# Designs tried in a protein design chat: VHH binders against o14958. Part 6

Target 1, 349 residues: o14958
Amino acid sequence: LNFPTYDGKDRVVSLSEKNFKQVLKKYDLLCLYYHEPVSSDKVTQKQFQLKEIVLELVAQVLEHKAIGFVMVDAKKEAKLAKKLGFDEEGSLYILKGDRTIEFDGEFAADVLVEFLLDLIEDPVEIISSKLEVQAFERIEDYIKLIGFFKSEDSEYYKAFEEAAEHFQPYIKFFATFDKGVAKKLSLKMNEVDFYEPFMDEPIAIPNKPYTEEELVEFVKEHQRPTLRRLRPEEMFETWEDDLNGIHIVAFAEKSDPDGYEFLEILKQVARDNTDNPDLSILWIDPDDFPLLVAYWEKTFKIDLFRPQIGVVNVTDADSVWMEIPDDDDLPTAEELEDWIEDVLSGKIN
Below, E stands for the ipSAE of ESMFold2; O stands for the ipSAE of OpenDDE; V2 stands for 0.75 times the mean of E and O plus 0.25 times the DockQ between their complexes.

## First folded at step 1 (VHH)

Design p10 (framework vhh_podentamig1; at its last look DockQ between E and O 0.04; V2 from the best seeds 0.00; counts 0 for: pae O 7.5 > 2, unsure alone 62.7 < 65, grease 30.2 > 24.2, SAP .759 > .668, placed apart)
Fold by OpenDDE, look of step 2:
Structure p10 (fold): chain B 349 residues (1-349), chain A 119 residues (1-119)
Amino acid sequence: as target 1 above (349 residues)
Amino acid sequence: EVQLVESGGGLVQPGRSLTLSCAASGSTFSRYAYGWYRQAPGKQRELVAAISYGSTLYADSVKGRFTISRDNAKNSIYLQMNSLRPEDTALYYCATRGYDFWSGYLDYWGQGTQVTVSS
């Protein structure tokens, strides 16, 4: 993405009860920053200014899209905020139709731009060719669903589409109306397959055909993968999704040979233990979070030039990491499994 | 944790130019915006310029005179200040934003560099 120079035009507007209806009509999506009152406090002012700058730049980049950018003062517009269900000051909300989506990721211009671009797309991507099937299959680090339906007019497809709206853009929904594509993917009519990240084989959702509610429920029950990649656009949400106050965290740089190998081992471990609901490994590629690398190294007292796996307490950042000797080979899948079992059993905490 | 170190400040005459530098820790720049702020005696700190990737933002008072830029190879942000005025006298700060999993948003600031414009 090429970012332009700020042209001097303020694009982020203050949202009020007076202009709310007009603003909603004007845009397909409304990006809303819900913020505390700007006080004379220097820290608060600085924080606000930094966020505003990011939003202005994003707004300019996305000017050609029907996306509005607004700020809501929590005090001045308390009534409006209440009406809209805003409960967390400092949060970014996206209003899309009757939906409110909370953005709980890295507040960076590129991340926001990508996030919003994904969000304005249709919630379901239609696959109609072999090439598109290949593209679909290449997606390994997202939860993805694919369904085979008779047509766009199918009641079951509509239900599928509606279900997709609940999870966009974090979970990817795909559909096909093509018999050939369905055959290739081993899909039956009205079947929806659920792909967990890094798993080669999907789970066919039981009891087809499905209602919207059934699909939503299934996804909610399965939305914590055994192995998942931390993403900037949802990093806070992901971190908040801990199990019993802990995260098993694996650092691996995919672009590094050792990191890549380690990741493959992790994938194997995940595949071997995919039936364990108590296991969820959070993979973090340091390359995705260059700003946080130093922080993590300091906080966890680890070297991120090497693959690392550890258990982190989400409350106090206390952590225990697997000892990987410098002169030794990467741990085997068995060794990792043993370590993980020790973590899960409480031997390591 | 990100460390920012400003340099390049000094005493200059009106109409002269000065370039401020901000060196950021780490191997790569943040996805967040970098900003130059200034605080004059008895006044509140104000935004002077900001940059995020290739996009720049300027305060009205410095538009056309100041240029913010970045050098990825040096992990540095710069503020080229031309046509300096006495009212530009202030302590200039470099700032950026980061995150952590526990506290959320973190703002990082340099120690500041003094710019004095006087005849």
Scores: ipSAE 0.018, ipTM 0.219, lowest interface PAE 7.5, mean pLDDT 90
Fold by ESMFold2, look of step 2:
Structure p10 (fold): chain B 349 residues (1-349), chain A 119 residues (1-119)
Amino acid sequence: as target 1 above (349 residues)
Amino acid sequence: EVQLVESGGGLVQPGRSLTLSCAASGSTFSRYAYGWYRQAPGKQRELVAAISYGSTLYADSVKGRFTISRDNAKNSIYLQMNSLRPEDTALYYCATRGYDFWSGYLDYWGQGTQVTVSS
């Protein structure tokens, strides 16, 4: 997606109790910035202006979609905010039907456009052919679910679709009504398989058939995989889910030969250790965060042109990075496992 | 820029309790780590307690007596101070914590609230 220059048209609306009902009627989905009162301080005014222009640009790019863009002042509209249940000033909220979604990712135009486009799509993708099965199988870096149902009218499919809405757009839900596709994937009628990222085999969710609530509970309990990719659209939420005040962080640029090879080694380690609840490795592709690369390199004294793995303390800049010398081959899976064991035992802080 | 305002300080007798509050504004509250610091006259400022997303850290001198917490709905951080001792007498500051993985070094401080523990 090529981003245009902002054309200067005002598309972001200040929301109040007076206009809320009318605005909601006009749009299928509202992107709402719940902001602190804007002080006379120059820094806070500039920060607000930058976020406002990001929202105006996103609104321009998506002007032909049924998406409304609104702002709510936390002080001036305190009654509306309380009525809607907003609990944190400075957050973006997405109102879709009767569901409120907190956006906890990078406040950037390209991230928001992709996030919103995913939210207006159907929550479940239907697979009907062998080519679509192959496309499904190629997706390895997301949590994904796939179910086999009689038809779109099945109460079990409807429960699955309702569960998918809870996790859209972060977790990918797929379904088939085709017996040939189901046979290809070894799916039984009304069975749902859960795919952890980078694992060879799914697990069948126990106790079929499922209610919406049972599916939602299962997925919530399985959102911490052994290896997961950090994404801009959920980066802050993922970071909040630390283990004992630390994150094990692996930088690997997928498009680079050494990064690709390192990622393959990380996948092997994850597969061999998926039953260890104390292990969760956060994979960061530097290409996903171009504005942070220079900052990370200087802060952690590492070179992101090359693969890196380390442990980062969530409360300060303290970090320790595995030594991968320039003139050596990448670490083996066994060398990574030894380093990880030292981290988890506290031998490396 | 983050604005931090402390409150809840005062004069209190040894063995009593006090709750300090820190109201934050001007940025997304939940993304930052925060700390309570104290400075007694003639001494260096020291960390008392820190909180990030769900993780906490305490100075040895206050473990078991002080509790740090946060309330995202009120954009506030609290320090519950129990079993107060005269050695806890200090000017208490709320501050953002050092490096942030996403945005760099954060160095915003409140003006402080005085806590005096005296018979």
Scores: ipSAE 0.016, ipTM 0.385, lowest interface PAE 6.6, mean pLDDT 85
Fold by ESMFold2-Fast, scan of step 1:
Structure p10 (fold): chain B 349 residues (1-349), chain A 119 residues (1-119)
Amino acid sequence: as target 1 above (349 residues)
Amino acid sequence: EVQLVESGGGLVQPGRSLTLSCAASGSTFSRYAYGWYRQAPGKQRELVAAISYGSTLYADSVKGRFTISRDNAKNSIYLQMNSLRPEDTALYYCATRGYDFWSGYLDYWGQGTQVTVSS
């Protein structure tokens, strides 16, 4: 996405005790940057200015939407920050109704625009036709849920909709009220199916019908799948969700034939190992992180033009990468499973 | 872009205890490993203790006497020094060094705090 040149209009407002009530009432979404006090240090000043420019560009692009953009100085507005529940300096928060959503992604204009546009959407997408079922079935790289309910007035649908708001926009919630759609998806009345990314079959959530709290708890307990995609909009939260101080990281460009094939091998390995609680593979498409590619290549001494898989220590990024010779084919699923087992058993570190 | 500031150094008698603190600035504190280094008069700078999430590492000369800890909410790391000896006399630095997944190579040092163990 090509962004327009910044037009010089200040669309980002400093939030204070004097204006916060009016600002909160004016907008459907409020995008709030809770920032550290700007020091006299020139590097810190430049970093602040770059983030301010990002927010101004996003505000310009989304000017036609009811989205407010504000900044809060952690030192000057400490009382307001406490009142609104902000405790992590340098964070971006989105206020939507009664919910406060912390943005744990890349601070980039295109990432932020897509994130905010997803938040404006209804938390549950309704599927009413068999063609829409095909579109639903093509979504493989998100955690997704689908429920079958009698109608929008159902108490069970209301619980499902409230649960969906807790995870928007990271987890995709779908519902149907159509018996034909439900039959095609093998859904019984008030049943919700949970889909892990890249898996062939869903998990039917037990003990239907569900309360909001029961659905939220189930989803929270199943958020670390065997294979997951690193997304710019949640990258920091995902990285902090490690197993035993490591991540198994796979780099593959889905748009490249070798990357596509390697991803298919990763999916096969994941599907064959869903019962291993010590296995979680983090797939990174370098096309999602163009500004980080050079850093990763230098840090890890690898070529991201080709697929790579390694184990990375989450604290200091010490890493070991699988040897894939320049003139060799990609590893087989069996070769990859052997390498992963050597990592998990401690033979490789 | 991390700034590190040490405190808690001073003059203590042999066998006593001292706690060093290191305050770090920046929202990336929790993502980095931290270490305490020391430089004794006329000697090379050496790693004393390191902390990385749930893992700690100690130099043989301080094992059982020194304890490193961190408080991510306060962006601080600490070095608890027990049973101090004259040979522990040094300028003590906190540092974050190595590679970070998001930022590449790190090499940030504090200014140091003097610890003197003598009668």
Scores: ipSAE 0.174, ipTM 0.525, lowest interface PAE 3.4, mean pLDDT 85
ESMFold2 (binder alone), look of step 2: mean pLDDT 80; pTM 0.807

Design q01 (framework vhh_7aqx_2)
Fold by ESMFold2-Fast, scan of step 1:
Structure q01 (fold): chain B 349 residues (1-349), chain A 123 residues (1-123)
Amino acid sequence: as target 1 above (349 residues)
Amino acid sequence: QVQLQESGGGLVQAGGSLRLSCTTSGFTFSRYAFSWFRQAPGEEREFVGAISWSGGSTDYADSVKGRFTISRDNAKNTFYLQMNSLKTEDTAVYYCAAKRGYLSFPKSGYDYWGQGTQVTVSS
């Protein structure tokens, strides 16, 4: 999305005890910035204004959607904030129905627009045609589920839809009511298939039909895939989801030939090692984080103009990076597996 | 309520040392990256140094590298700027700043600011 020049219209409103009931009823989503009182300091005022401008730009881009944008002053509206359960000043909260979601991503207009667009959509996307099956099959970098049900009125579809609400927008839920689509995907009635990112074949969730709780539990137990993409909208939560205090981090720009080839090697290694519970590789495309590239190069002492893979300590960000001796050659899948084994065995730290 | 409060400023002779502290409250300290900025009379506010949310990475302005050290103490919800070999050019109001930062500590876009503490370096 290309962002327009801010048109000067105030689309972000102050939420108060007087107006909150009406505002909550008006919108499908409410994006709420819970902020500390604005001080008289000029720099603090400018920082507040910059965040307000981000919210105004997002509101302008999404003005045709049923999404409200509000701010809550932590001091002036302390009673309302306590009533709504807001406890961290400086945070963005999104209210969707009875669900409150803390936004733990980068406070940037493009990141916020994508997050809100995903969140306002129905929790389950319906697949009804061959072309839509092809589009579904092209999605490889998300956890995704697809179920086959008799109709929207099915108790099993309702359980599936309710399970999907728990993971929106981070995990993609799909369903079909069409027998032809189900046949193409080898889905039996009331069956749900779970796709890990970058895997060739799904896992058929056992013991159909499922309750909401059974689906939620299965997904929670399978949220840490062997290879996953770091996303700006969930980077804090992903970084805290480490294995044994470390992350294996791979940098590759998918749009560059070398990055593309390295990602294909990573996919092969992941597919060959899906049964290793100690292995989780975090892929970072530097193009998703243009403001962090210089920081990462400095912190890790690496060149992100080429693919890199290393191990990073979550607590102190100390890191060790694989040496690639040939400038024009990427490691083979076997060489990468050997290096990963050395990391996991403690020979590299 | 979020608060950042600087302390440790004052008057010092050139070649001396000062340690600034920034005490914080009202947020989960361990989830934030921290930095110091300064502003001399008639000049724009400039970046001095930063420490990542994990404490594993630090960054400094070229003018202070080798002389200033930033550190954090999660148990005390406090972070510091140790200033050594002070020069008259270091005279400024020093501000502490905090950003919900993951691994990043950008030189701008900070969420919270202190009120500032005066540092004066005399010849």
Scores: ipSAE 0.000, ipTM 0.226, lowest interface PAE 14.7, mean pLDDT 83

Design q02 (framework vhh_7aqx_2)
Fold by ESMFold2-Fast, scan of step 1:
Order: C-alpha cells, then structure tokens, then sequence
Structure q02 (fold): chain B 349 residues (1-349), chain A 122 residues (1-122)
C-alpha cells in the first residue's frame, strides 16, 4: 500500500477516564495502543514516536471510516485499562461493540489498515448471485465457511452469525438465502460447509442444524489446516500455533514461476494428506515480508531467491532444509512426501 | 496467573433465589466464553449453563431451564448465575469455568474456580 505523505494533523487521541465513554460511542471501531509510560531515555522516546507515526498514518488513510485511534498510558490510566481488559503493555487492542480484540500482527501501517478494514465489515458476508459464488470459489488461502438458511430471521442463521463473531477477521464466514446459490454449492437447508485452505472439496459439518457453541467448537477443532499461509496480520498467533514443537515451513514467491510451481506441489501434497493429523505446513511468501527476508536468510542460512522447505524447532529456531537439486528441478510431490515422512518420524531434525 | 473466584453461595430455603458471581483476572475477559458447573456429593460434575463471548447466546441444562439465568458484565470482569425457584436437588458446589474462543491457537485452556457451596433446605 502506497501511503500519502503525513499531513501533520494529530488524529491519535490520549484516552482517559474523562473521555473514554464519549470516544467509545463515537466510533464503530476503536484502535487502542496500550503503552508503557514514556521514559526519559531517548531511545525509548524515539521508538514510541515511530509507533505513534504508524498510528497517525493509519488514521489518515482511514479518515473517512468510523474508526478511532487512541493511546492509553499504562501508569496514568491503570484503572481504565483494568476496566476495559487491557493487560499486555505494548499491545494494540481493537474495540468493536462489546468485543475486545488483541492485534497479534506486525506493527506496520499497511498491515493495520487491512486488519481494520476486515474488522469493520459485518461478520458474515451474504452471497446472493452466481457471480458472487465465483468470487467465493476464488478464495483459496483462507479458512472459510458457508451456510444456507431460510432468512436472516432464522434462529440457525443467528447462531451462525454469533459463531462468526468469534473468529473475525481471521476466518471468513459466508451465508446464502438463495436456492440457486445453494444448489450450485450443493448446500442443503441449514447446512454449513467448512473449507480448509487450498482444498478442492469442503467438509459438511455434521449434525445440522447447529447451535453457536457447536459451530465454534467444530471450527476450533479444525483451525490448524494441512497447508496454511502466513499472514502479516496474524503472524505471531500463527507461529505460536506449532504442532509438537515444530513448524514445517515452505518459502515460495507466488509471483515467480519457480515459486508458483512449488506452491502447486505443496497444494497437491496437502490435498493427498488432509487426513494426517500430524501434518501442518506453513507457507510463507517472502513478498509479504520484505523486511524479514534478510533476517530469515541469516537465521536459517538459506537463499530465499529460490523455493525452500524445512523444519524449524520453535523453542531454539534450529532448522533443517530439504536439498533441492540444481538445474531448477523442483521435487516431485512423492519426493516431498518422503522428506516430510522423514521429518515426522524423527529421522530428520 | 489466570484466576476465577466464585462468591454468593450459601444456605437458602426451597423456592428462594440466589445469585452467584465469578470474578476473573489474568486474561482479556471479553474474549472468553463462560460456564457454570455443579457437583453434588458423590456425583460427577455436571453442566449448568453457558454464555458466549459476545453475550448473544446462552445455553442451559434441562434441569435448570426457565429457573436459572447466566449473564456477563465485561466492565466488571465478572459473570453471574441468577438462580430462582431453588429446589433441594440444586444443592451442590458450583464452579465457574472459562475457555477462549476466536483466534487460531494450538492451546486450549480450561480455567476453573475453586467452587462455592449452595445448600437448599426444605
């Protein structure tokens, strides 16, 4: 995202007990930076100013949206922070109605803009035409759900909408009330289909119709897919979601022919192994993280100008990477599966 | 670190009312769903009621439907169980519980309070 030059207007307000009630009612979303008291140390002051500049730029870009931007000093406003549920200094919190959402992504202006734009939307997107079905089908790299209901007044739609609020914006919820759309997607009345990223076929959630809690529990049990994309807006949460103390990490630039081909091989391996509960591959497109490329190359001792796959220990960041032959030949799906089996059996790392 | 503490238990006569509170600390209250469970002497722990993290949905055991109401107060980091038309069969230790909903995480947490005694006399 190309940001305009900062216009010098202060759009980030200090939140206090005196103004919080009025501020909370003014905006549809409130983006709140809960910060340590600013010390007299110049380095700490500069770091604080840089984060304030990020927030000011985001506020300028989103000026035409009903989104407020505030800062809370952990020492001065300790009582307010406790009342609103802010416990982690240095964190960003987003308040939407009665929801408090902790932002677990990269503190960067473009990442925050996309995250806030996703959150300001309704938790469920309605699909009412065949053209919108095509758009839905093109979304391959997110967990997504779609339900067919009689109307917005359906008790089952209301349960579905409440379930969607639990996962916004990380999981995409869709619904249709149109019989033609439902037929195109093979949806029965009150049925919800769950799509893992990059899979051709959904899983029909069993035992329809569903309560809110039944849908939430199903999604929680299925939210670690066989292949998932690392996103800047959820990168720390995704990294914390390791399986048995490791991540299988695949680097591939989708915009490059080699990266595109390697991603297609990863998708094939994932589709063939969806029933393996011990397999979770994290795909990283280096183009999404230009400032982290040098760090990853140094830490893992790899070249990110080519596709890579390896296993990373989450405790000590020790890693082992698959040897990809010279001559620009990528591994076959079978060769990649053999390497993964060696990783999961403990023969590698 | 995460702590749940029940209060409001005690002795009450059949047909009476009682309100239990569960005060919480150590987590972001608005991101959690809450439940009440109870355990009579010599019996297994049973579900009583639940409230979603948004507060938009509640669920109750058949034995308490229409008599008990669960609610939450995000500003006070507290949730409640309003018990009406109490019966001797409602005598038990009542426990509050919390579990996170929402984000893509590998860790599932079941946090429990220490329990509060409710005795309903005839």
Amino acid sequence: as target 1 above (349 residues)
Amino acid sequence: QVQLQESGGGLVQAGGSLRLSCTTSGFTFSRYAFSWFRQAPGEEREFVGAISWSGGSTDYADSVKGRFTISRDNAKNTFYLQMNSLKTEDTAVYYCAAKPYGFLKSSEYDYWGQGTQVTVSS
Scores: ipSAE 0.000, ipTM 0.114, lowest interface PAE 18.7, mean pLDDT 82

Design q03 (framework vhh_7aqx_2)
Fold by ESMFold2-Fast, scan of step 1:
Order: structure tokens, then C-alpha cells, then sequence
Structure q03 (fold): chain B 349 residues (1-349), chain A 122 residues (1-122)
């Protein structure tokens, strides 16, 4: 998305004990920034102003939607914050009906717009044509589910839709009521297929038909794939979802030929190792995080102009990176597998 | 060090009530979702209820809906399970669990309590 310049119109409301009940009932979605008191420190003041401008820009872009934008001062509105259950200063929360969602992504206007747009959509996307199947099949970098049901009034579709709400917007749920679409996808009535990112074949969820609880539990058990993309909208949640205190992190810019080739090698390694429960690779496209590139280069002491793969300790960001010489080709799948085996066996730390 | 500890279990007659508590330490309590699970002898561990980081959203197993209520007290770093209209089928070891993420929806559990026995007599 190309963002306009801020038009000067204030669309972000200060939430207080006087107005919170009205505001909570007015909007389908409420985006709430719970912030530290504005200090006399100029660095902190500038950071607050930048976040306020981000919220104003997002509110401007989404002005035509039923989304409210508010800020809560932790000191001035301590009583209100306690009443609403907010005590983590600096956090962004989205209220949708009875559900409270903490935004764990990058505090950037484009990231917030995409997150909120996904959240206000219906939790299940309906596929009714073979052309829409092709669009579905092109989505490779998300966990996605697709179910075949008799109709929207089916008790099993309703269970599926309710399960989808538990994972919105992080996991993509699709459904079809069309027998032709179901046949093309080899779906039987009331059957749901689960797709891990970058895998060739889905997993048919066993023991159909499913309750909401059964679907939710299956997804929870399968949400750490062998290879996954870091997304700005869930960056902190993904980082906290470490395996054995580490992340294997691969940097590859998909729009660059070397990055594209490295990602294909990474996909091959992942597909060949789906049965290894100790393997979880996090792919980061630096193009998705332009403001973090300099920070990562400084912290990890690497050049993100080229593909990189390393192991990172999740607590202190201590890291070890595979040596890819300047005059050499990218590592082969076999060389990458050998390096990963050394990481997982503790020979590299 | 992250710790979760259950209390409030015991023996109760059918139709009675119990309130379980899970006291936590070693992390910022208010940032995480929490859940209760139970395990009857010879059975698998079963989900009972969940509460979001803010307390604004809760979820329950169908077997306990309308009888059990989950709540949290961020000031005390403690969350609760109020169990009403207890049945003999509710007899189990009850475990409290910390969500790995801030959302109970889709969250995995990274820390568990040791369990507390609840026995419902006829």
C-alpha cells in the first residue's frame, strides 16, 4: 500500500472513563494504544509522536470502515486501564466483540492496515470456482485450511467458521460448497485439508466430521511448520515460538535472483525433512522489514545484501552464521542439511 | 524461573462447588493467556477453559459450559476456576497452563502446574 500524507484531521481519540462505554459500543473493531505517560525526555516524546502519526495515518486510510482508534494514557487513565485489563504499557490492542487481540507485530502503518483489514473480513473465505482454486493453490507461505460442506447452515460449517475465528488473521480458512471444486481438491463432504507452508501435499484432518474443539486442537498441534515466513503482523509471537531456545533464521530477498534461488533450496530441504520434529526454519525476507535491516546487520554482524542462514539464541540474540564465500555458489541442499544437522546436534551453537 | 502452582482442590459432594487457584511467578502475568486442563484416571488430558491476556475473552469445553467460570486477577498474578454444580464425571487432576502467546486463540502452552486433585463423591 502507498500511504498518503497525513491530512491533519484528528481521528484518534483519547479514551477516558467518560467516553469508553460509548466508544466500545460504536465500532465493530477498536484499535487501542496503551501508552506510557509522555515524559520530558525528548527521545521518548519523539517515539510517542511517531506512533501517534502511525495511528492517525492508519485511521485516515481506514476512515470508511467501522474501526475506532484510541489511545489510553497509563498514568492519567490508570483506573480505566485496570477496569479494561490493560497493564502492559506500550502495547497495541484490538477489541473485536468479546475478543481482545494484542498486536504483536511491527508498529508500522502498512502492517497495521493489513492486520486490521484481515481482522474485519469474514473468518472463512468461500471458494466457488476453479479459478478461485488456482488463487488458493498459489498461497504457499501461510498455514491454510479448506473444508467442503453442504451449506452455510451446516452445523459442521458453523463449527469450522467458529474454529477459524480462533486463528484470524494468522491462519487462512477457506471453504467450498461446490462439488466441482471439492472434486478438484479431492475433498469429501465435511472433510478439511490442512496445508503447511511450502509443502506439496495437504494433510487430511482425520476423524471427520469435526467439532470446533477438535479443529482448534489439531491446528494448535500443527502450527509450528518446518519452514515458515516471518510476518510483520506477528513478529513477536513468531519470535517467542522458538524450538529448544533457538531459531534457525534464513534471510533471503525473494525479489533478488540469489535470494530466490536460496529460498528454493530452503524449500527443498524443508520438504525433505518434514518428519523431523526438531527442525523449524524461520525465513525472513528483508524487503518486508526495511526499518530492521540496519539493526539486524549490526546485531548479527552480517550483510543482508546476500542470502544468509544462521542459528540465533532467542533470549540474547547471540548467533552463528553459515559461511557462504563471496566467490562461491550458494550451498547445495546437501551442504545446507549437513550444516543444520551440526546445529541440531549441538556441534554449532 | 517460571512457576505455576495450583491450589483449592479436594473432596466435594455432587452438586457442590470448588474454586481452584493458579499462582504464578517468574514472568509478566498480564501479558499471557491462561488455561485449565484436567485428566481423569486412564484418560487423556482434556481442555476445560481459557482466558485471554486481558480477561475480555473466555472459552470453555462443552462439558463444563454454564457450570465453570474462569477468571484472572492481574494484581495477584493468579487465575481461577470457579466450579459449580459439580458432577462425579468432573473427578480429575486439574492442571493450570500458561499460553506461549498473548492470545489464547491459537496459543500453545509452554508451562504447566503440577496438578491438583478434585474428587466429586456421590
Amino acid sequence: as target 1 above (349 residues)
Amino acid sequence: QVQLQESGGGLVQAGGSLRLSCTTSGFTFSRYAFSWFRQAPGEEREFVGAISWSGGSTDYADSVKGRFTISRDNAKNTFYLQMNSLKTEDTAVYYCAKGKYYLFSGSRYDYWGQGTQVTVSS
Scores: ipSAE 0.000, ipTM 0.109, lowest interface PAE 19.5, mean pLDDT 83

